VH-VL binders against q9nrl2r1430to1533. Designs and how they scored, part 170

Target 1, 104 residues: q9nrl2r1430to1533
Amino acid sequence: GGVHELSAFEQLVVELVRHDDSWPFLKLVSKIQVPDYYDIIKKPIALNIIREKVNKCEYKLASEFIDDIELMFSNCFEYNPRNTSEAKAGTRLQAFFHIQAQKL
Short names: E, the ipSAE of ESMFold2; O, the ipSAE of OpenDDE; V2, 0.75 times the mean of E and O plus 0.25 times the DockQ between their complexes.

## First folded at step 11 (VH-VL)

Design J72 (framework fv_erenumab; at its last look DockQ between E and O 0.54; V2 from the best seeds 0.00; counts 0 for: pae O 2.9 > 2)
Fold by ESMFold2-Fast, scan of step 11:
Structure J72 (fold): chain C 104 residues (1-104), chain A 121 residues (1-121), chain B 110 residues (1-110)
Amino acid sequence: as target 1 above (104 residues)
Amino acid sequence: QVQLVESGGGVVQPGRSLRLSCAASGFTFSSYAMHWVRQAPGKGLEWVAVISYEGSDKYSVDSVKGRFTISRDNSKNTLFLQMNSLRAEDTAVYYCARIPYYSRGTYFDPWGQGTTVTVSS
Amino acid sequence: QSVLTQPPSVSAAPGQKVTISCSGSSSNIGNEYVSWYQQLPGTAPKLLIYENNKRPSGIPDRFSGSKSGTSTTLGITGLQTGDEADYYCATWDDSLDAYVFGGGTKLTVL
């Protein structure tokens, strides 16, 4: 059951973190590095926060986990123009996620 | 032609104030976060401060916090650095610089030519 | 103190290749993009490399950048007397929540 599903979420987050294109998503964007980010993005999220939620058993449904990952990608594409390294990394990592998420 | 031109430097006594200006041209100034970077004589580069597009968010390194204030006037395409309670260790060439993309940018382009601030008695 | 370590000087003869190292940690180079700047005597810094290995328009191919783990290097091939300058690496530091520069490397063309 639930234990196996929780392990699947953790395994997927670990695979995302280890992916070469995870660098824009590992931690929340700094207000000092990108001072206009939080004026544009109202629901910030990153892989470290998602992983913490998995470890605290805060995802009751697979759809909740998937929604947080998709929010992360949505924020990336909303803030970053398509020609940026962040947007390109997000596109590749999202494709990887969609393949892996089929196992959930 | 994308350009930044600093002005306002000079020689001042410790404890006094100076206001530096940076005039921007050749790009949409209000669409970029702007930075100040300084360089003490014979030493390396030190990042000093950043300001958001509209000036609502401002950050400075701890060594100048409370003494230096970054600001901007988008209607005049001008960036400012108000420097109060100047100390000998603030002696440096001050450069304004832009980060050119909507990203977690870690590079500066262009740079101004710099303006020299000397704090001495 | 500089959190990014560069050798204080490097020297080579015209036509040779030189590499300038920049060493950091997982909180800076290991997690962030790196840029490199050239500063000729009495001038402002000029961008040479951004996002680890990209050149802006106008920078010749003989300048290159590479990143491995927590270190990065600037490579200059076909060294010319006009390359004599100070070179700085720069990145963002997640722990300090600040942009950081290396201490600088003086390149002498002998």
Scores: ipSAE 0.597, ipTM 0.851, lowest interface PAE 1.3, mean pLDDT 90
Fold by OpenDDE, look of step 12:
Structure J72 (fold): chain C 104 residues (1-104), chain A 121 residues (1-121), chain B 110 residues (1-110)
Amino acid sequence: as target 1 above (104 residues)
Amino acid sequence: QVQLVESGGGVVQPGRSLRLSCAASGFTFSSYAMHWVRQAPGKGLEWVAVISYEGSDKYSVDSVKGRFTISRDNSKNTLFLQMNSLRAEDTAVYYCARIPYYSRGTYFDPWGQGTTVTVSS
Amino acid sequence: QSVLTQPPSVSAAPGQKVTISCSGSSSNIGNEYVSWYQQLPGTAPKLLIYENNKRPSGIPDRFSGSKSGTSTTLGITGLQTGDEADYYCATWDDSLDAYVFGGGTKLTVL
């Protein structure tokens, strides 16, 4: 496609997706692959969902965008034990996010 | 010890029905999604169907849709595969397999030893 | 044919290293965890690698898995005669809503 100027939210989502530790967060967890996930996590969210919300201009405030990102990490830490690859990846990605979010 | 034991295999003519069972032990059966996988003689592995831990969600390979039904009885720790309108190409060893807990990915551990289904005229 | 592509056969001498490739697409390997299975002659498949590169208990570190892009590779070092078997890669396919296997690779120990 063409070259487009990305908003701050769009740019941050791109950076999150491209991060090495984004793999647990790229899409919603499959209830077939993780059968009990949605019994535990009541507000599921993922980077592809957040990206769509950004594209649709659903975030009016930076705080709303940040809240969804933090929810995504919160869900990860709620479901995954600390010693799991998902939790470890989440910890690193969240740290990266917090640094980048200072620019918002 | 986690164990899966398939049964119900046999020799049947095309068009007939067969019901496979998989008895689970050594783990909380109702907490795990379960799969059926089959292997035709001298061929590779082919995924057949999956059922969620409570049975509310099911998926199956296109070649068996409308003919095969996966189900489970959690009170009996048993997985089922109802096979109707059997065809020669359904001839295979049928394995049941568990999806381990706390996994983002779908992988099978353990596998049963399989039960043989032969469809021939 | 199989959604995931494996070489039909590989061979090596004892003590050598072998690799088995498995190629897919963005809707499967590119976006999902990959697992590998070993099937010894006349036996049921056994989990060898899960979540791209993790080994279950009891699987020696001679076996390794790696994933890059839409492909995955199983590595076997210090090849033993007992490693002679069929090996299958597998993953979920988002476009098919199905679990998919590779066609299998027969490993022969020379």
Scores: ipSAE 0.058, ipTM 0.739, lowest interface PAE 2.9, mean pLDDT 92
Fold by ESMFold2, look of step 12:
Structure J72 (fold): chain C 104 residues (1-104), chain A 121 residues (1-121), chain B 110 residues (1-110)
Amino acid sequence: as target 1 above (104 residues)
Amino acid sequence: QVQLVESGGGVVQPGRSLRLSCAASGFTFSSYAMHWVRQAPGKGLEWVAVISYEGSDKYSVDSVKGRFTISRDNSKNTLFLQMNSLRAEDTAVYYCARIPYYSRGTYFDPWGQGTTVTVSS
Amino acid sequence: QSVLTQPPSVSAAPGQKVTISCSGSSSNIGNEYVSWYQQLPGTAPKLLIYENNKRPSGIPDRFSGSKSGTSTTLGITGLQTGDEADYYCATWDDSLDAYVFGGGTKLTVL
């Protein structure tokens, strides 16, 4: 990607991080805090990792960036039942993401 | 009724070993990570160790690493804490506790009643 | 000495309101759920508040929790003699890779 794509990825990640419902997604789940998480989730990812990948220009296509963001939400819904605060936050943040991603 | 019942506490001399047990009932034990938390006499609570729901991932605080081993037998709904090389500083009430599966593991519910370990000469 | 700082004690008469503060940092309270526990004399801790401000079933609404920045507060209204206990805040700490508890606050109700 070009300069405009990198700026758009960075802008979107900043908006996600600033959103009230970002708290489950800011960093990877700690294996010590939640020792069964990585028995269930085999492709972990979080906003801090996605932001670093943007900073290092690791996304060559917008679809790759979108796939990582959607993987983040998919992991949340796979691990957390829908009635949990984490899943509810994921639902709201994902809806926000879908609106913002139309800019890409 | 979700219940945790600890046993195996007692008075032991420094350098000896002791094994604590925690019997679980009223929930699907094999679906939850399990924890040990201790409380020295007149002091606050200290988290000690955690084990994953299948028993393969184990972690403990630095003060007990290499001396304490957490384990579980899911067929018997039982959690264990093997305590080796006991020190006076390990004197405490030891609680087993559960963190609900669907949360990020930031709260303990329920707690057992505790079992007392006293390490003295 | 604890990672989370609570006042050592508070006291109030029956029917009054109290708050118990718990101060931490960005490595714990600032980014993690907080829980509160009641420990009646001679008993195990019992969950009062989870996920910063939620009450489990059976906990009356005179117990409340809040969180702002790196601090959290347990509120208790309509104090009863049966509320005499030690109260602990707790959370995860990313820097220590451990659950941490406050030092506890002894509530006395006369």
Scores: ipSAE 0.478, ipTM 0.822, lowest interface PAE 2.0, mean pLDDT 90
ESMFold2 (binder alone), look of step 12: mean pLDDT 90; pTM 0.914

Design J73 (framework fv_erenumab)
Fold by ESMFold2-Fast, scan of step 11:
Structure J73 (fold): chain C 104 residues (1-104), chain A 121 residues (1-121), chain B 110 residues (1-110)
Amino acid sequence: as target 1 above (104 residues)
Amino acid sequence: QVQLVESGGGVVQPGRSLRLSCAASGFTFSSYAMHWVRQAPGKGLEWVAVISYEGSDKYSVDSVKGRFTISRDNSKNTLFLQMNSLRAEDTAVYYCARIPYYSRGTYFDPWGQGTTVTVSS
Amino acid sequence: QSVLTQPPSVSAAPGQKVTISCSGSSSNIGNEYVSWYQQLPGTAPKLLIYENNKRPSGIPDRFSGSKSGTSTTLGITGLQTGDEADYYCATWDDSLTGYVFGGGTKLTVL
């Protein structure tokens, strides 16, 4: 991939951040707020970290970017029971992401 | 069954120290982050400090940084607040509260009954 | 000087409904869960709502919560005289690296 793909990643991350269902994903889960999160989730990630990686040109392939976004959703569904507001937000945001990712 | 009981409050002069304790029972204390929250007479609630379940991460409100230290002893199911260099504006009822073991943990349940600290000359 | 802004008071008659607003910013309500607390005179606060809109066991259905953008609202329907209390919203603030409470709203049931 190239510069054009990195600009597409930036646009997509901004769209995800602005989405109403992004609130569980904006930043890393605090171990103060969720004491067992890091015992269960071994590869934590959030949109602010992904955005920083995009800005630092750390994604060389679209697949690497997509993998990090999918890891974020996978962590959400692993930790949060399906009936939670987090899991519901994650389901809607993931669907939005899959539609937007077709542009990559 | 699940209970928090604060103790150690009292009347103290400005510049002195006081240590509050919160005894936990009815749950696995070592699995929960814990808070101190205070309320000055006739005023609203003010968060003071939080400590992670293992005791390694701590955060406190700026007005008490360098003066108050939150700590815990998981072997004794007890939360502490060491209050140094007390000021008149520290006069309040002090509550301990638990962060429940849930997805975001940004809430307080249960609360203790509170212990009163009066800083008066 | 509360980081979260609540009206200082609200009032309504028994059987009516009220809404109590709590306004913040992107560093708190905009990116974090919100909880609500009821404090009866001379008592410790009691959890009413957690994670924006969930009720703990024992809290009646007439209490509800909602969040939209950087604001949250506590709704109380079928007001009873026993609801007369102070109500507080609370959340985590990323820029302050700490929890914040709203200034509190005194509910009077006339």
Scores: ipSAE 0.013, ipTM 0.634, lowest interface PAE 7.8, mean pLDDT 87

Design J74 (framework fv_erenumab)
Fold by ESMFold2-Fast, scan of step 11:
Structure J74 (fold): chain C 104 residues (1-104), chain A 121 residues (1-121), chain B 110 residues (1-110)
Amino acid sequence: as target 1 above (104 residues)
Amino acid sequence: QVQLVESGGGVVQPGRSLRLSCAASGFTFSSYAMHWVRQAPGKGLEWVAVISYEGSDKYSVDSVKGRFTISRDNSKNTLFLQMNSLRAEDTAVYYCARIPYYSRGTYFDPWGQGTTVTVSS
Amino acid sequence: QSVLTQPPSVSAAPGQKVTISCSGSSSNIGNEYVSWYQQLPGTAPKLLIYENNKRPSGIPDRFSGSKSGTSTTLGITGLQTGDEADYYCATWDESLSGYVFGGGTKLTVL
C-alpha cells in the first residue's frame, strides 16, 4: 500500500466516473429526490465519496477499495428492481468494474 | 388503470386555508412517493412538495414552506395538501403526480386532472 | 426566468417536423435524466418522453427525445393539428435540490 496503489485506485475511479453507466453512482442519492432511499439503504456511498477517500489515502488495501465499490453496487440492487434503468446501469458498470479490478 | 383524482379546490380569500385531496387507484399507493405540482394561470409548471411511502419524510419548496403541509393516508389511498395563509400568488391549478419510486430519472406519471385554487379578495 | 430555457413558441404546418430545445446546466440536464410533457389546452400534462429518449406505452414514435451535454430536444414529425399544445421539459437540479420544469413552448400548427 502506498502511492502506486492509490494511483491505480484513482485511475479506476476515473474510468468508472467516465463510463456511460455511472450516472446513478456519481453522487449520493438526495433524500429530497428519493425520500425513501435512506429508510432502506443504511450504508450509502457514491463514486464522489470513494474518490475523496482515495485522495485522502483512506484505503490501505485493495480489498477495502473493492469493498466500497461493491457496497455501492449492492445498495443499487437492494433499492432498485431489476427492470429499472438504475439496476441495468449498475449491472453493466459492475461487470466493467470486475474486469478492471483484475489489474489491482 | 393507474389514476389520480384531485379535489378540494375553490375560491378563497387571502389568509384563509384549503385542504386538497388526491385519490389514487390502480396501483400500490403505499409503495410510491407522491408529489404536488402547480400551474398559475397562463404560466408554467412548478414543483411544490413530495412525501415518502409512509409519510415519515416530507419536503416543500421554500415559497410555501411553513404554510403548506403534505400528508397521506395509505389506508385510504389518499394524498393531501393542507394550504394555510393563502396568498394571491398561490392561485393555480394543483396537480398530484407520481414519480416511479425506483427511478432517479425524474419523470411524473400519472398526473391527476388538477383542482383549481383561486385566492382573491 | 426558468432554470431550464425553452423557446416560448414554435410553429410549423401539418405534416412537417419541428424540434423544441431545452437548455440547462451541469447541475441539471448535464447529469440527470430528462422527461418531456405535452399539455393540451385545459388539460393536465401528459408524459411524452422519459429518461431522455424513451416513450411510454401509447405514445407514437413520431415523438422522440435526445440529450447532448447540458441540452435536450423534443422532436415531433408528421405534425397534426391535435399536437397544438404547450410542451415542457423537466429534470432534477442538484444545486437547487428540487425538480425543475422548463418555461414551456407553445406549438402552433398552421
Scores: ipSAE 0.368, ipTM 0.799, lowest interface PAE 3.1, mean pLDDT 89

Design J75 (framework fv_erenumab)
Fold by ESMFold2-Fast, scan of step 11:
Structure J75 (fold): chain C 104 residues (1-104), chain A 121 residues (1-121), chain B 110 residues (1-110)
Amino acid sequence: as target 1 above (104 residues)
Amino acid sequence: QVQLVESGGGVVQPGRSLRLSCAASGFTFSSYAMHWVRQAPGKGLEWVAVISYEGSDKYSVDSVKGRFTISRDNSKNTLFLQMNSLRAEDTAVYYCARIPYYSRGTYFDPWGQGTTVTVSS
Amino acid sequence: QSVLTQPPSVSAAPGQKVTISCSGSSSNIGNEYVSWYQQLPGTAPKLLIYENNKRPSGIPDRFSGSKSGTSTTLGITGLQTGDEADYYCATWDDYLSGYVFGGGTKLTVL
């Protein structure tokens, strides 16, 4: 079974997690730390959730995986003003993702 | 200039209540979560409570939970802290403070000048 | 005790340099941005450093911040008598689900 294999999705998520600009995306935003987040963001998601879905084989199509990653970036840009460190990190990480996603 | 001004402090006996106010100016008050931070005499800073910009979500530290209620009135650009069942341990200067970028979550700017609450008999 | 550990005091002469340490753990400094505050006697805290090493407008470059692992330091060069104050580090703690401050460091400039 699979103990020596990584899916393309797992490989990409690991590369995203290890990227310097992943810090805003590693875990769900804390409701106590940022109480307004969940009033604005209807579908919260983070890399740890996406990685769990990959590991449980919940993505049937590459498009479903890509949609979740894009939702993560969309949430970032919706919540964070464009001149924030979060939005800048999101812009750079999204560009990195688009390059890596060409392998899918 | 972005500014916060606290008021409502005073000397009060244990078990009594006080209501603190924080008047905000120079920014869109309704676009920020607001915080209370306190400092006991000669001691360090302690975060107390936070409120979302519409007041729909409120959080407070366990030491004041059930006794203190944070609230706000966006039409008056004012933050409140209702302090009930006051204890000697609540003696402190109380500061209101803002986190300027809501997703950055780890720094406070500006701070008010503080209002002093002394709980003694 | 505070979950973030600072030395209680530090001192140096005008023109010298000091560093103030702040030590935490993986649940706070290791995972989060750190900020530093200056509190002059009888005044409110003032933001000095945010996001580990950034200065807000109006803070001179004599003040610097750095973070390594679970520790952070505030550096002050060219010490002036007006720098005499209490200095606090602060961050978010995932384990406590709250904001935490260091115990504070009193800087004396003689």
Scores: ipSAE 0.410, ipTM 0.791, lowest interface PAE 2.3, mean pLDDT 89

Design J76 (framework fv_erenumab)
Fold by ESMFold2-Fast, scan of step 11:
Structure J76 (fold): chain C 104 residues (1-104), chain A 121 residues (1-121), chain B 110 residues (1-110)
Amino acid sequence: as target 1 above (104 residues)
Amino acid sequence: QVQLVESGGGVVQPGRSLRLSCAASGFTFSSYAMHWVRQAPGKGLEWVAVISYEGSDKYSVDSVKGRFTISRDNSKNTLFLQMNSLRAEDTAVYYCARIPYYSRGTYFDPWGQGTTVTVSS
Amino acid sequence: QSVLTQPPSVSAAPGQKVTISCSGSSSNIGNEYVSWYQQLPGTAPKLLIYENNKRPSGIPDRFSGSKSGTSTTLGITGLQTGDEADYYCATWDDSLSGWVFGGGTKLTVL
């Protein structure tokens, strides 16, 4: 990936973090808060981890960045029933992401 | 009806022990993490301890570490707090409370009515 | 001292509105949901607000919550004498690996 692509990833991650519906995704789920989460979710991830990977230039392709964001949403929908505030926030944030990701 | 009922409080001298119980009904007890929260006379709420739904993970405030042990018996729908080496500062109403299912953040609902522990000489 | 800071007391007249603040840091309110509790004298605490701004069934819309950065507020409009109580904010703290409550705010309706 080029400098322009890495800058685009940083811009998008900042937009996601600032979005009103980012709250379920800002950091990893605590086992004490949600004790069965790590029994169900095999590849946990959150925006703070993705941002760190962007800052360390770990994404070489836009597809790798997109895959990590989609994993984050997939985990949300696997764990949380559709009628939860987490799943509803995830649905709205994922729609926002899909629009913004067209620029990558 | 979801309900929590605490018991086991009483008056005890410093250095003694008490065991509190919280009987749960109206929900699948084994699916929820559970809390103990206390309130000293005329003071605010203080979180004491939490136990995961299976009982494998536990956390407590530093002031009670090594003295209080949280445990549960899922077959009996009962939460426990074993309190050893009690101090005057442990005098409080003790509440049990539930962590809601699927909550990433935390909140306490329902609460029991509380049981009073008085440590006095 | 509580790690979450609330004013010790607030007061207002019946029918007025009041806002109770709760200030924390990036290790608690800044990255976690906040809940609010009402405690009437001699009773157990009762959930008023969860997940920053949601009301459980039975809580009137006079009660509202909001979160901005590392602070949160409880708003109460149309104050009634029955609202006279202690109010507590609560959240998880990453640094302590535990739950923290604000010091509590005594609401006097006079």
Scores: ipSAE 0.006, ipTM 0.587, lowest interface PAE 10.1, mean pLDDT 86

Design J77 (framework fv_erenumab; at its last look DockQ between E and O 0.11; V2 from the best seeds 0.00; counts 0 for: pae O 7.8 > 2, placed apart)
Fold by OpenDDE, look of step 12:
Structure J77 (fold): chain C 104 residues (1-104), chain A 121 residues (1-121), chain B 110 residues (1-110)
Amino acid sequence: as target 1 above (104 residues)
Amino acid sequence: QVQLVESGGGVVQPGRSLRLSCAASGFTFSSYAMHWVRQAPGKGLEWVAFISYEGSDKYSVDSVKGRFTISRDNSKNTLFLQMNSLRAEDTAVYYCARIPYYSRGTYFDPWGQGTTVTVSS
Amino acid sequence: QSVLTQPPSVSAAPGQKVTISCSGSSSNIGNEYVSWYQQLPGTAPKLLIYENNKRPSGIPDRFSGSKSGTSTTLGITGLQTGDEADYYCATWDDSLSGYVFGGGTKLTVL
């Protein structure tokens, strides 16, 4: 079960990264480019970090993996107004994720 | 000190074009979204246009769509407002303003001193 | 005319408290942060309140903001003659895909 779940997590991360709307989420936000980001977002996370955690088998439960992905989207919507390209991309990617996550 | 200085205002006839500039200093310009807001004589504030920090997102009020274009040159720390097909109702003081927190996007700080645009025949 | 509705004017004597209302809808104040601006005669607007109820540095605690439902209120206590100005509320409007201001309120100190 654990190996299968790990593989499923890896595959899902790959699919998320390859998605056209993944660009806001590929890596952590630059403090230089967005100086106030980390004043607002206290638990920053990105797909590269999640991928690393998957690779290191840090997720023991599917719920933990899902929580990190949801955190990633939550951070996006917390920082980005709904009218922004980032938020719009996040909305689409999250919808994609929710569909894929049902297969976990 | 964070500062915004508008320029390019003047008196023009209807149908003409004008380009406004806003020079930013005292902060990393490329890290902040920017705004244009105008105020007709004796009237209230009216939002005109928004541009994200990299220029990927732009929005403008309906009354200027197709006529006004917001842009920026981050290498020069300058915000622009290209105004074409000017109308009498475009007469106003035009302010540039910074959006400090992109997440909220609903407040402006600071504001420039404004530049006056007068459209009259 | 303005998407956000403010009273055109309010007045009070020095030392008193005044409130300025700003009414919107679910597409703006209902789900977006609100900011308030003070504009002294002949000057550019100045940020007074942001994120509904936060004060920038330099703004005295006599100024306060609150939000409930689709409305927001600016409160000014200990009114001073220097508070005589125009006050504007502002927020993003989802339906218009743009920022909107109230019509402005002229505060007169009697």
Scores: ipSAE 0.015, ipTM 0.674, lowest interface PAE 7.8, mean pLDDT 91
Fold by ESMFold2, look of step 12:
Structure J77 (fold): chain C 104 residues (1-104), chain A 121 residues (1-121), chain B 110 residues (1-110)
Amino acid sequence: as target 1 above (104 residues)
Amino acid sequence: QVQLVESGGGVVQPGRSLRLSCAASGFTFSSYAMHWVRQAPGKGLEWVAFISYEGSDKYSVDSVKGRFTISRDNSKNTLFLQMNSLRAEDTAVYYCARIPYYSRGTYFDPWGQGTTVTVSS
Amino acid sequence: QSVLTQPPSVSAAPGQKVTISCSGSSSNIGNEYVSWYQQLPGTAPKLLIYENNKRPSGIPDRFSGSKSGTSTTLGITGLQTGDEADYYCATWDDSLSGYVFGGGTKLTVL
């Protein structure tokens, strides 16, 4: 049911935020800090946005929640070369997410 | 080889205007975001303004917002800072600086030599 | 008053080692890369350290950087009189949406 899924989404988002490798994903990338980011990434998303959508009950299906999380990682790998600290953090956090998402 | 050279500083009265220029050479200027950083006498460094590589996105810190305007002319490899309504607190050496790489690990390299602005009556 | 706090001065004899600290918060050093700049008297700042601990070409390995939590440290070994300068840490601050610098540390080599 609905209430169990929403609680599970919130718990997973909290665990993602607490993870040591969450630092690239906490908030949307600043155009000042990374001037070409939004020329390359057309569907930006971040953990704070996903958490707000969970809190507002905007996810009707677990697949919609999973799609936003996977979009977040896909954006990271599209923008950042694999040898960067950002991409390595993304790889580790995505692996953590995949383990936790099996429980949804 | 890679160089940034500022000009346009001087001594002016409060309320007046100055326009700073930064001439770039040795790199493809239009590929890089540019910044102004200032340093008041005996004080530390303060980031002042940003402009994106194509010139469409601009930002300046709150203390100069509405008074300073950053701009660029990519055909002339030149960065500008239009400074209006100058105040004594704007007295500083003004540096232009490049961010050489697009990532969160970005840093300022190189810096120009600076141009001095003194606002006094 | 600086978002990033540095000691105003440090000193040591030639040949000695010194460290310069820089303290911030989770909105900056804690989640962002740090760079360090050397400013010799009467000159523009020059990049010494980027991405917490990397040296650009031409910077000798007696300059080092490290980061722990919300603090970062510049280390200088084998001090030379030519190292007398002001040293600044810098990083992005997410809450301010801007770059911030430490207040600077004046290094004196006796």
Scores: ipSAE 0.469, ipTM 0.833, lowest interface PAE 2.2, mean pLDDT 91
Fold by ESMFold2-Fast, scan of step 11:
Structure J77 (fold): chain C 104 residues (1-104), chain A 121 residues (1-121), chain B 110 residues (1-110)
Amino acid sequence: as target 1 above (104 residues)
Amino acid sequence: QVQLVESGGGVVQPGRSLRLSCAASGFTFSSYAMHWVRQAPGKGLEWVAFISYEGSDKYSVDSVKGRFTISRDNSKNTLFLQMNSLRAEDTAVYYCARIPYYSRGTYFDPWGQGTTVTVSS
Amino acid sequence: QSVLTQPPSVSAAPGQKVTISCSGSSSNIGNEYVSWYQQLPGTAPKLLIYENNKRPSGIPDRFSGSKSGTSTTLGITGLQTGDEADYYCATWDDSLSGYVFGGGTKLTVL
């Protein structure tokens, strides 16, 4: 049950964090660094927040965990034009996530 | 031509105040966040303060927090740095600078020519 | 001391090449883009490289940037006496939530 699910979510988040393409997703975007980000993105999220939610047992279903990861990628593609390094990293990391999420 | 021009520097005694100005031209000033960067004599560059494009968000580094206030007047295309309770360690050339693209690939361009602040007894 | 470490000086003869290093950590260079600036004596800094390895219009291809792990490098080939300047790396630091500059490297061409 719950213990097994938490282990699976934690392991997947750790794999995402360690991936070469995780750099745009590790922490929330700073208003100092990207001042217009929060004018465009209304539901910000990042891997550190998702990991904290896993550790606090806030995900009751695997679908809730997957939805937060997908929101993170959706935000990336909404803010960043397709030709940016951020969007390219997001595309590769999302593909990696989809393969790993098959285990959930 | 995108350009920034600083003014308002001078020589003052410790505890005094100065107000620096940075006049922007050649771009839509109100669309960009602005920054102050300083350089002590013979030393490296130090980021000092930030203001968002509308002026609603501001930040100053801990060493000047409570003494320096960044502000802007978008109707006059001008950035300001109000410097109170000046100390010898605030002696530096002060540059205003723009970040032209909002992304993690942030960089400063253009820079102003700088204005010199000397705090001397 | 600065958060980003550069050698204080480098030197080479005209026509030679030099490499200026900038070392940081996972909280800055490891996870963020890097820019490089040239400061001629008595002048404001000038952007040389942005987003690790891109040149703005007007910067000759003698100047190049590269990033590996938590370090970045500015390369200058075909050195000219007009390249004598201080060079600074810069990036965002996640732990400080602010911009940081390297301590600067003085390039001498003799």
Scores: ipSAE 0.509, ipTM 0.850, lowest interface PAE 2.0, mean pLDDT 90
ESMFold2 (binder alone), look of step 12: mean pLDDT 90; pTM 0.928

